VH-VL binders against q9vpl3. Designs and how they scored, part 436

Target 1, 224 residues: q9vpl3
Amino acid sequence: RGKINIQRPKAPHYERARVVAVTQPKYPELPKAKSCFKTRAERTQQQQENPYNEIIAREVRNWLDHSRLVAFFHLSSITADDIFRVRVQLHKQNLHLKSYGSKIIEQAVKNTRYEAIVPLFHSNHCIVFSPDPEKTAALLRIVRRVPQMVLLGGIVEETMLSRNQLVAYAQMPGLHAVQAQLVQTLSQAPGHLIQQLQAHQNSFVQVLDVHAKNQMNEETPKST

## First folded at step 14 (VH-VL)

Design wc88 (framework fv_imvotamab_arm2)
Fold by ESMFold2-Fast, scan of step 14:
Structure wc88 (fold): chain C 224 residues (1-224), chain A 121 residues (1-121), chain B 112 residues (1-112)
Amino acid sequence: as target 1 above (224 residues)
Amino acid sequence: EVQLVQSGAEVKKPGESLKISCKGSGYTFTSYDIGWVRQMPGKGLEWMGIISPYFGETRYSPSFQGQVTISADKSITTAYLQWSSLKASDTAMYYCARDEGIWDSYYFDLWGQGTLVTVSS
Amino acid sequence: DIVMTQTPLSSPVTLGQPASISCRSSQSLLHTDGFTYLSWLQQRPGQPPRLLIYEISNRFSGVPDRFSGSGAGTDFTLKISRVEAEDVGVYYCMQATQFPLTFGGGTKVEIK
């Protein structure tokens, strides 16, 4: 018969309710603000220093500080049901899928060694966090079934890795000594690696542009 | 200790029902699928089917569809293989095996010790 | 169903010498997702099967480096570089590219 597939999931309604209750994120409430009439410049300044953004940026820093595995993805158009199923599969492996705005990510990584990753998040994106770097293989197996998520690179044991380096890491046995050696080997050229991540993201954006144009032609075909 | 422990050997007559078990321990039971594999005496391995304990979803090999039922009880971390009416041709060693359950990623990384089922009149 | 054919049926080998097992599939095992779901299992006498290799060439945790897997498409090989006494047993290839999962007929490795 048919396989279970992310594009055609068949999960029961009752299981969805249970998983949502368990995996639903908790957000802090924004403090009540006093309404005031301000000049345009003052309103712009207030928007730039929104306390809500700093609260969420602090959450991102907390995830970065407590995660030994962080993977960055470009995220194409995906339905709420499909992303929910991806979250369920990831959560089973102690992998946590999060989405944050680019400005919030910039604020979170400002003055850190990871500040250079900000350009990766100019387009639609998501991040997967885990305290367990040995889950990299499980992560890659899950996302290979999700064409809407394209791996851009990641951080393992606080070391920046390109997509190819992360794939190589995932294929290694879980021996601690061998694992540590591989991370050191893969981290030989961090400056060049950041450029590789940016180039890879730009190449994927070009592919998406072609794909988006093809999809638009399918939806609203133009006569030749 | 990460392990799959199967129920003991069974000796049955044709027409009898049987339910054998496979208990997982030392890992998060619902994060892995459990497959069942048959090995007839002196023969090779045959895949029977698989279950996702978290969702309760099952898939069977066409040759075993309707012949057996696979189920699981996640509250006691146990998977089951059941026959409503045994045949002499069901005489075999039955193994349960763990798979990551990531959309057909099937490579069974942990195996139970096996349950020998003998069906004779 | 994909049919998996293993050769040889039996392989008597001298301790310390290499052994090679071939596995042929009736159809390509390259999945549309770009991965090839071919694994190798070892079954020692009186024991359950044990995973050796998954996705053609990846050694499972705890498997000695004398075991290696290779291949693509329909032709796959398991190699033991230096056979040891504990390597005696039956080896099976398994495909998970197409439902239903199917196994090779097995290859018995024996010491001369």
Scores: ipSAE 0.006, ipTM 0.455, lowest interface PAE 9.3, mean pLDDT 78

Design wc89 (framework fv_imvotamab_arm2)
Fold by ESMFold2-Fast, scan of step 14:
Formats: sequence, C-alpha cells, structure tokens
Structure wc89 (fold): chain C 224 residues (1-224), chain A 121 residues (1-121), chain B 112 residues (1-112)
Amino acid sequence: as target 1 above (224 residues)
Amino acid sequence: EVQLVQSGAEVKKPGESLKISCKGSGYTFTSYDIGWVRQMPGKGLEWMGIISPYFGETRYSPSFQGQVTISADKSITTAYLQWSSLKASDTAMYYCARDEGIWDSYYFDLWGQGTLVTVSS
Amino acid sequence: DIVMTQTPLSSPVTLGQPASISCRSSQSLLHTDGWTYLSWLQQRPGQPPRLLIYEISNRFSGVPDRFSGSGAGTDFTLKISRVEAEDVGVYYCMQATQFPLTFGGGTKVEIK
C-alpha cells in the first residue's frame, strides 16, 4: 500500500473525525445519580491527604537530576547504629545514602528516563547519590564491608550500569576520557539492565551461601 | 602529608606479650583497610591479615589465625598487631600497609616504615 | 593457597641494560569479575616495600615509565627498560584474586 508522500497528515484524519463527533451538540439528559459523586471540595481534600509524600518525591527527583553518580542497593536487616556508621563514612566522601519508601520512589521516577529501575524498589532498598562520579571507587571500597548492602547497579553520567559495569568503571585509571569511553562501551539498553541486575543479585546470594558455609566450618570465626 | 607511622623496635623474650602500632595521618583513616605483612630476616613477604578500621572487621591468613590479633582505634587513627605469647620464630620486620583496592581488589599503596621485633633468650 | 613462583632468583645487570622478572601462579589469577589482581612491589635495601604496578599493568603514581607490567592467566612479567642505580633491590609479585593474599619469593636486581 504505497501512499508515500501523500499521507503526511496520517493521524489528523482520525483526530478530525473524533473532534467532529465530540463537538456535535447532542447532549442527551443524563439519568440522575442515586448516589453522591465526589465534590470539588472532596477531590481537593483527597489531593491534600499526603502532601508530605509529594514533597519527598520532589526531593528524590532533585537528587536524581543533580547527581552524576547514583548507586542502587538492596538493604538486608541492619541495625540503626550500623547504617548510621555507613552514612557517616559515605558523607565524608560526598556520598549521600538515602532511604525512601518504594511508593515514593515510584512516584518520583514515573514518567522519567529512570522509570526502568522501578522494579528494583519493590523490596527493602537504599540509594547513594553523589555529584562526583569519581567517588564510585570510594563508594565500593566502603560498602564491600557492609554485607547487608547488596549492590544492584547504578547510573553514572546518565548511563545505566550493572553491578559488574560499575565495578569496572571504578577500577579504571583516573583519566576522564578513558572513563567516559568505558561507560559508553559497557552500557546496555535500559530494558536489559533489570535482568542483568537481578542476575548479579542472585550471584551475590550464592556467594553469601558459600561464605556462610565456610564460616560455619571455621573455628572461632568471630573473635569478639 | 599522607603517611603510616609505626611504633619503635622491640626486643622481647619468649612468652612475653607485645602490641605494636600503626598510625595513619593525612587521609580519612576509616575509609581504607589496613593490612599487616611479615618479613622474616633475609626472607620474603608474608601477608598476615587485614582490618576495616571503621567496622572493626578482620580477616587473617590461615597461617596467622589464632597466632596474632589485629585491631584498630579509629578515634586516634591507629591500627594494632598483638601477640599474647611471643615465640623466637616471631622475630621479623612487621609492616602495616594501606589497601587502596576497590570491591574485590587488594593492593597496598602506602606502607609504614616497619617495626623490627626481636625475640630471643 | 595460590603459590607464586618468581624467576630468576637473582638478576645481575649492567647499568642502562634491561631487566625482566617473571612471575607464575599455580592457578589462573583471572577473577570471576573479569579482572586480574596482580601487583608488583619494589623493596630497596633497608626500606619498606613500595607499590610499582597494580592490576597487571597499571603504573602507580610517581613510578618511572621505565617500569612496565604485562601478562595474563598464570604468567606475568615485570620489565625495567633501562636499569638505574636506584633500581637495586628485591622485587615481589603479589596476587589478590583469592584469599589468602600471597607473594612471590622475590627477585634480587643488582648491578654487576
């Protein structure tokens, strides 16, 4: 069916038909409702029910927009003291560990370029933000000693990276051009990222199982 | 000035206890692991173990597990290596070194001057 | 434990001539993450060890460009293109692919 170069207004034909149907003055009397509908005041009140959540969602979007490094973690049970100690260490390196409810994260990233990461936040999670992508090495050095924080992946210079790709980025020599080239070389389509991140999470669980078994076989594995 | 400064030489008899120190300065002490390496007279290097100063987590070489204790006090940016009962075979130079490695990598970029421990009777 | 074997044990060399040190591991140093954690250290007489090269071929800051590292799997080489008097000392390879970390036996570079 070749109407090439003649069918420039492809969509407008359907839009015009729809507009004509909508604008025709044929308003039949609607039957009166037996139950009440939400009033304007009730709708306004419902919009105000959780204003704090909207404020936090905007804060999350601000962090995403102004951070050149974003790292995503699954967070296992950890004491308040231990996570505070991690936050302090990260803060010294201009790395900001934030914990937000999954609903707030979903609201923050919906309809953004980061929407593909939503499935990562259905479980207990935390996120580390930094304006400085060179701090990726410092981040990984600190969190490798926190088994409750499982690296899932991240975003560097707006490019989504798996766990292994983030590790590779961190290990590159400190030449900016070389690191930028690595990010481009390692990057994958957003649709593939979640699958890769889930695979790395499963691999990490297997490593933890092996270490747990090895620790159980060791004499005095924790000298406290 | 980024440096690791170790305690002075020690002369001990078998059976005595000893604790030597390694003080970090010029960098964020708690952001780097500290490893300990032994060098017996005229011999090569042997890795003894490593500590994360902030969390206090340690990992030892199997050859040194139960023979020494590694600890750290982050408030004074100092790591320690301790023996409860010295043996003549513990006579060696002991180095502390800062681990600059990332995630699964380990490499020691900054070394202390060494502490000579002599055990004889 | 991974055993690291260095050859030669001693390398007498004339000033300005090249020197080559070999390091062989008992098993592959290729980590499951795709990296190889092999470092080279220099120890001058009476001094602590000094990092020369990390992750096979990356020269540490302040290390002269006459030092270069290469290798893969189980076979690694440290080369000094033109030996200077200050290069006299013992050189060690170190692996960190598997715990415990292990060192080569050392290679003594000396002037003849």
Scores: ipSAE 0.017, ipTM 0.529, lowest interface PAE 7.2, mean pLDDT 78

Design wc9 (framework fv_imvotamab_arm2)
Fold by ESMFold2-Fast, scan of step 14:
Structure wc9 (fold): chain C 224 residues (1-224), chain A 121 residues (1-121), chain B 112 residues (1-112)
Amino acid sequence: as target 1 above (224 residues)
Amino acid sequence: EVQLVQSGAEVKKPGESLKISCKGSGYTFTSYDIGWVRQMPGKGLEWMGIISPYFGETRYSPSFQGQVTISADKSITTAYLQWSSLKASDTAMYYCARDEGIWDDYYFDLWGQGTLVTVSS
Amino acid sequence: DIVMTQTPLSSPVTLGQPASISCRSSQSLLHTDGYTYLSWLQQRPGQPPRLLIYEISNRFSGVPDRFSGSGAGTDFTLKISRVEAEDVGVYYCMQATQFPLTFGGGTKVEIK
């Protein structure tokens, strides 16, 4: 695109510079590897009156805006060595594990289409970002071996998916056609049985999905 | 180009120790778990256990828990199956296989050629 | 443990004719995530097992379209629409819905 002065002729160089620009904070960054397993008191003290909260919230918004894959996890107690190993494996696949306080997440997504995700972050959590949705299978394969990380759901191509829907997306045959086949694959899942299992495993995510759909002015079902 | 290469056949006496290997190449070794499957002469397949090479986490079939040890060395992309003390009943073909599963699924898409272990006095 | 039972034990087939292999589990293979983790493996004489089908009906890459899988719950079938000479071997079903992973006893496909 020649009309955009920032656009570089070499897409790979442009994409790299773009990622660096949105991921490099101007201010000292907190040790993200340790964020997911900090105590509640430590997190509250660090974030409550931090003057950089707005800047960190902008960093989160940039991650959301520029990532075609976002996955949300509940995080139980995990050793520094184990989380470091997870982070290294993820980084090799262009997957970026981040943790942010709930107030920072709320500030980042307020007045955006993602505001409904805020309740997911009231407990210990972490988020994985990637510009490459083809890496969803790689992400799940890595996280499957980490029992302390519990998949809650995600966003793929700006569409919110439940845990089971994200797993289904990752299992789709034909990697090149994955985006095009998303709706078809999920619609062909075994009827109401999948829906019942989703209700048992991710009731909270389903509540948020219903709430988000209602806010998009979807027709209200007829009452009995 | 994507393959699992196992160590050669072994002939051992009861009570001896043994360690057999399974080397992965042509793929990112640490991204896939390696399972071990036993096939006794003229019989079917039995799952023994599995290892996550990057994390070192192992899971065993109850029938093989305490009978064998599964390990891996990610620096040389190799998984191992070992016995501290072999028995005649350990005579079998042993296969390693790569787990292609993503989440709660397990399925083995790539198999080694097998290592024949014969234990006799 | 889930017990996997295969029938028949042997299936002699004339070249070009269809073959059908049944696999039955002692418990439902429907996982709590809504998927059924049933795969089929082929073992040709003197060779290691080869993946044919995963998750009931998904054909693995490179597997000929004459192979198809179907089933649900506890009853599963592998079909070969037209048996070729290279299809001689032992076929195994495998469940991964519950730990430990278990295999069927095997079905030998041979040309009569």
Scores: ipSAE 0.102, ipTM 0.570, lowest interface PAE 5.0, mean pLDDT 78

Design wc90 (framework fv_imvotamab_arm2)
Fold by ESMFold2-Fast, scan of step 14:
Structure wc90 (fold): chain C 224 residues (1-224), chain A 121 residues (1-121), chain B 112 residues (1-112)
Amino acid sequence: as target 1 above (224 residues)
Amino acid sequence: EVQLVQSGAEVKKPGESLKISCKGSGYTFTSYDIGWVRQMPGKGLEWMGIISPYFGETRYSPSFQGQVTISADKSITTAYLQWSSLKASDTAMYYCARDEGIWDSYYFDLWGQGTLVTVSS
Amino acid sequence: DIVMTQTPLSSPVTLGQPASISCRSSQSLLHTDGHTYLSWLQQRPGQPPRLLIYEISNRFSGVPDRFSGSGAGTDFTLKISRVEAEDVGVYYCMQATQFPLTFGGGTKVEIK
């Protein structure tokens, strides 16, 4: 049991969908003098894209473009108190928990390089944004204790990472420049490179450290 | 400086209550879990339990469930280990340790100096 | 509970020589996520434990290169390539794959 949930006991394997499916919200029938029927204009407008959604979609695009860390989660049923505690804890680490409807996400990423994320949002979800990719370890340390939040993957330095790649990134120590290079390397050849990093950590890290230091030395012009 | 500082040594008689402390400093206390480990004189390490200081949730080893209480006060960045009634068999060194584990892992990267508890008549 | 068995109980070694410590678990430590949550700790005389290695083979920050971990499933090894005077102490393996977390009985490394 790698995931030891200290916040809540793990849910039993037997499904609760049956109980949820039996209970449906039902409103009383409207009087004949009052109808819930919409006019043709209202129906047409309802079928059209809501202008408010485009405003929120622009907000999502801005978060995606200006965040160096984006993590995607499936979100199961969670109490308001629990999600509030998670949100507050994340905020202390400059991690911003956001929730958007799937249609808004689709509008936000349509015709962009992020369009591939749309399938992740067909169920209940939430997204964590941060300008600081070094906070990935803090993020995963916090959310592992929230069984209702299931990590799906993320984007680090504009590179799409699977769950396992994001976890591997979080476990890597190093300077920001070295970590960014490792992210690109993991994305380009995940199977072979991850295995090599695990088997030959010292040698690979040393090569990257030398590269980073040489790059820094090349960029230190003598000023007056 | 990132550190865990534990309270001083205790000498108690059987039946007395005791509460020892573990104060975290130099890091965001509420972002890490604190575990407690017992080491009886001349013996190995035994995991007692762990607490999330922010959420207050605790998990105990079955052998220590009901024997001790783990708590934390995030306002003073301190975790506690408490006995309602000490026994001679509680004589041991007690360590607190910070869990640095990420996602599915647990590992303790920062350890307190230990609190020696001696229980004798 | 997973039982962790360490061998040898004591390992006297000459300075500069290698030392090897074995840890065997009663059940596989391979988690369903593909990771193995096996750590190694060092306890010097009169000092608290110190993390050396996590997830079988990953050296913790600041741990000297002479320490290495290996293994899979139920059999794990901690190796010290060249034992130094400051390496005297008791070494423990720890598993976190299954609740509750459990430790090995310890291996004492001492100088002859």
Scores: ipSAE 0.015, ipTM 0.516, lowest interface PAE 6.8, mean pLDDT 78

Design wc91 (framework fv_imvotamab_arm2)
Fold by ESMFold2-Fast, scan of step 14:
Structure wc91 (fold): chain C 224 residues (1-224), chain A 121 residues (1-121), chain B 112 residues (1-112)
Amino acid sequence: as target 1 above (224 residues)
Amino acid sequence: EVQLVQSGAEVKKPGESLKISCKGSGYTFTSYDIGWVRQMPGKGLEWMGIISPYFGETRYSPSFQGQVTISADKSITTAYLQWSSLKASDTAMYYCARDEGIWDSYYFDLWGQGTLVTVSS
Amino acid sequence: DIVMTQTPLSSPVTLGQPASISCRSSQSLLHTDGYTFLSWLQQRPGQPPRLLIYEISNRFSGVPDRFSGSGAGTDFTLKISRVEAEDVGVYYCMQATQFPLTFGGGTKVEIK
């Protein structure tokens, strides 16, 4: 309804508020609840951390918004030299490997269409970005040689895909029209897809544990 | 033209060393793995091993582990198969092949013309 | 090692007639992620092998549509709908589900 609330006091007009503000003291009274009052040092530290985190979060949003291919990986222990070699090989194909802290990812995607990816980053991770979705096959060919990087899924043409769906997409590199239709056909609601991605991550951890135990067993039995 | 060109036929005696080559051209050499396949006269195909030219990592069939060495020189886009000491049983046609597979698939889409190696007294 | 068994050893076929080659693996080729890594290769006399089909049924670029692959688990089939003179050669299946990669023994396709 178009009813004006008469009980609410009217704020001073801007011009008069400006004049009143100039004459008012600049030192307001401190609150009585001192235990809820942040110290100057705490406020300064919060300001220093917040601006830095927002700058990095904005960088992440820019990568997500300007990349037609985004791939998510679990990252196991890997040497600096090995990850550098992977980064160089990927860069030759216009594929950009990035790592960001979980808090920065959460800040970057909160209240956006990408918010559903947050659970993927609660463990060690890395992300590969590219403006060229046709490079998905090249990406997967390179990464299969890096056992420390485990594909969880990705985003192609703004559509969230599971690992198996992303692999299927990569199998159709010569038929763009078919690939576009495949992306639409394979796509699922982000919530359901995240459940699938988490299941793959959990299955991989189990497989790694079994494999590690099998490798140890193969090395230890020497009864003959 | 996308192709793999192998070195010429070799005739060797038992105990001699040998290194044969497989040169890739017309594609980004370091983006594809190179496998080696043996075919003994009148017999079928046997997978020997594979190399990632960029990383240098090799994987061998158990039957060929310790029998041959696979290597690559990415500066001249060439993969190699080498024996320190040849045996008469090494007489065969040797093919190199490019692995087109992605993620966890392997399949060889491009094959060299083959190098015939004959080892006899 | 996974053993790949092909039948028949030889397949004499009249021009224009269909040919069928079977490949049986000693264990399932189904990979843990739901894919099956089974390829088919053609080797014409005096030539290197040539890829026909990868991952059971995907025809490689430039391969005529008369070639088709099918199968699952341990049983796989390569079919040639209408055999032509240029189809003479030996056909091999290859598995890549487990290392080492292994080939079938080959099937010789001949014109009678």
Scores: ipSAE 0.012, ipTM 0.508, lowest interface PAE 8.0, mean pLDDT 78

Design wc92 (framework fv_imvotamab_arm2)
Fold by OpenDDE, second read of step 15:
Structure wc92 (fold): chain C 224 residues (1-224), chain A 121 residues (1-121), chain B 112 residues (1-112)
Amino acid sequence: as target 1 above (224 residues)
Amino acid sequence: EVQLVQSGAEVKKPGESLKISCKGSGYTFTSYDIGWVRQMPGKGLEWMGIISPYFGETRYSPSFQGQVTISADKSITTAYLQWSSLKASDTAMYYCARDEGIWDSYYFDLWGQGTLVTVSS
Amino acid sequence: DIVMTQTPLSSPVTLGQPASISCRSSQSLLHTDGYTWLSWLQQRPGQPPRLLIYEISNRFSGVPDRFSGSGAGTDFTLKISRVEAEDVGVYYCMQATQFPLTFGGGTKVEIK
């Protein structure tokens, strides 16, 4: 009985090789659960229209419609505690910090005047709402101490503003202050005009007086 | 108009109690903090303390701790400064001032007209 | 307590000329939050104080451009580029970096 060379086994007989080849269990390639590599975007698309999402979308719309100030922020890695602190500071100023998923935002603003904001929501974001546009300055002062909140833009008085425009808006004196200044300027204008008009008259009178005095001095005969 | 209006001048005797007021109007009262500042006749400004109506927290200068009480009533948008027993040395002008109330930033952007307190025997 | 020292005590200035007021703190006014809580106040005769400058160099709303603030750490300066008659009064620096809040002793600006 020939020593079975375990290091180089003889090729099986043709018939056996055929049987082995045919009986090799074709394990169905487990569908590589595409689910693990689905981008956050792909996972969000498969989320069936959840009635809950519709409710939240309506809430978002309500906030947008009733807010005179809306600011959009990118939210970097921030702790829950830090967010809470920010929320408290904002709330003190009647500013409301909300965070919604991108899909919810898309659903909320679809076919609305706010549709242009959708591109802003590709990552973690938060939104600040306020009924008072005068709180823009306060908002910026609060968030400047929160590096994790990056201002992207906003809506003020139904106008979409860039980051730079929001900053500029916040630096503007309030409407009332501007009005007061205008009134003050306007109130001073008549006085200045009168002074300018009178200045020429006064100058003319002075010249005439000088002339009259000179004539009187020439007419006084040196009584020798 | 955004303003702080303080109560009128007070003339008191030593040992008497006194409570003066500072009413905020034209703005959201709870969004800001109210500080009290003393100015003795011909002297500089002295910070006495600050109250946050929103949080209900009060902080005092050590020099005034236990000497005065600072309080606020949100419902009537009014802050108070009170003495239980006045001294002649309490004769001064007292100002209330509004702080922006954002984080720990303290600058006074709005001031009351001042309340003159005279304590004489 | 942080001691705020202002110089000079009195600054007689000719109309149209510049004025400069110095404020020194006994400690750095740089707060842990990265900001310096120094403000300048103006008190005209018979009036309450008015905020001029906050956070060293920021002009408060309605404050004329002739007022400017500068400084860092412990040394701060208020400058008036052209003194006007309405600028007569006492100026105070205030620190709010640490409790208790403290004021400088004041600088009286007068017209010569």
Scores: ipSAE 0.755, ipTM 0.881, lowest interface PAE 0.8, mean pLDDT 89
Fold by ESMFold2-Fast, scan of step 14:
Structure wc92 (fold): chain C 224 residues (1-224), chain A 121 residues (1-121), chain B 112 residues (1-112)
Amino acid sequence: as target 1 above (224 residues)
Amino acid sequence: EVQLVQSGAEVKKPGESLKISCKGSGYTFTSYDIGWVRQMPGKGLEWMGIISPYFGETRYSPSFQGQVTISADKSITTAYLQWSSLKASDTAMYYCARDEGIWDSYYFDLWGQGTLVTVSS
Amino acid sequence: DIVMTQTPLSSPVTLGQPASISCRSSQSLLHTDGYTWLSWLQQRPGQPPRLLIYEISNRFSGVPDRFSGSGAGTDFTLKISRVEAEDVGVYYCMQATQFPLTFGGGTKVEIK
């Protein structure tokens, strides 16, 4: 909320919270010993966590960590037979369609660089994972015949892309992938950056060397 | 290197059987369908049929249904075209070509070098 | 079967001049899903066919920009803006809108 308005009295919340905190009756603790005092927020958070959800959230994190292509979709009502046909087309291209509850997604990406995706999953959704970013074009060719799946955006080579950027990426294979790798290299920690830049320098030098040798070979006079 | 390599030229007599091959390498074999195309000497291209190694399903042109068999062995990334009994009219160059086969839409982005089959008596 | 008719059957052309190949289908190639599955192939003498254009106008990887495709419905055109010596060969249109897949009869491009 904006700047404090001097024309208004102090917000009741602050003074009431303070007064209530000192006057509130203490509730008896459970008979069995556990961790000491917890805030209401901490107790509420603990109630929302269970072993099953953590197992599935860990699976989601594993998919995110091992996939170089992740695409997010809004999913409208679709028949079991239709989604099965979509899954078969996707699986043939090493594209894996997954559906998870929004609470599990939030738990999986909490405290990671992907936390910003959580708002995308407030409605019915699904995610497609692949270790192969070159399959983005195949993915878009498959989903163009599935009007129930609406592309929202995705992650390619650890870079968040909008819907339009993903479409553009699909139309520029090879060169765009190289550029995406370079962008990611530039955003890495200094130690990793140095190692990746040395690898890129070696590749660039090799390309220049091959080009120079090809030019020399082309200029060589013909003789019998 | 992404490529389709076909078996060598064949010279046969009418009535003999023949099986020619098309080996894919450098890509995920099951992610692509393999089509077969015939080109008779000095003539144009004719589509014979297609196989999806992933699904194990085949579809033939009506002109070739019952005349040839298309198969694939994904363990050795190879597709096959087979005749039980050759005719002189089968003399042609045979090409294999790959396509992703997404929703049965095809444009064949990679072609084999061709196998020349000569049938004479 | 959808019949694909190409004109001309042979096109002698002078180096650096444009060439135009027409392809007509006996039925509309617009599929019920809204897409048109028409492609163009090039076959150089003694070589296998090579994909040039797919979905009417999309140039395949490595294909020079002097090649362009256009058309809709039953009428399609492949244009070469400035013919080079390496463009000698036979060009085929192909439809995949309806099985069986069918090819045009071919157009032979030759240098005068």
Scores: ipSAE 0.567, ipTM 0.782, lowest interface PAE 1.4, mean pLDDT 80

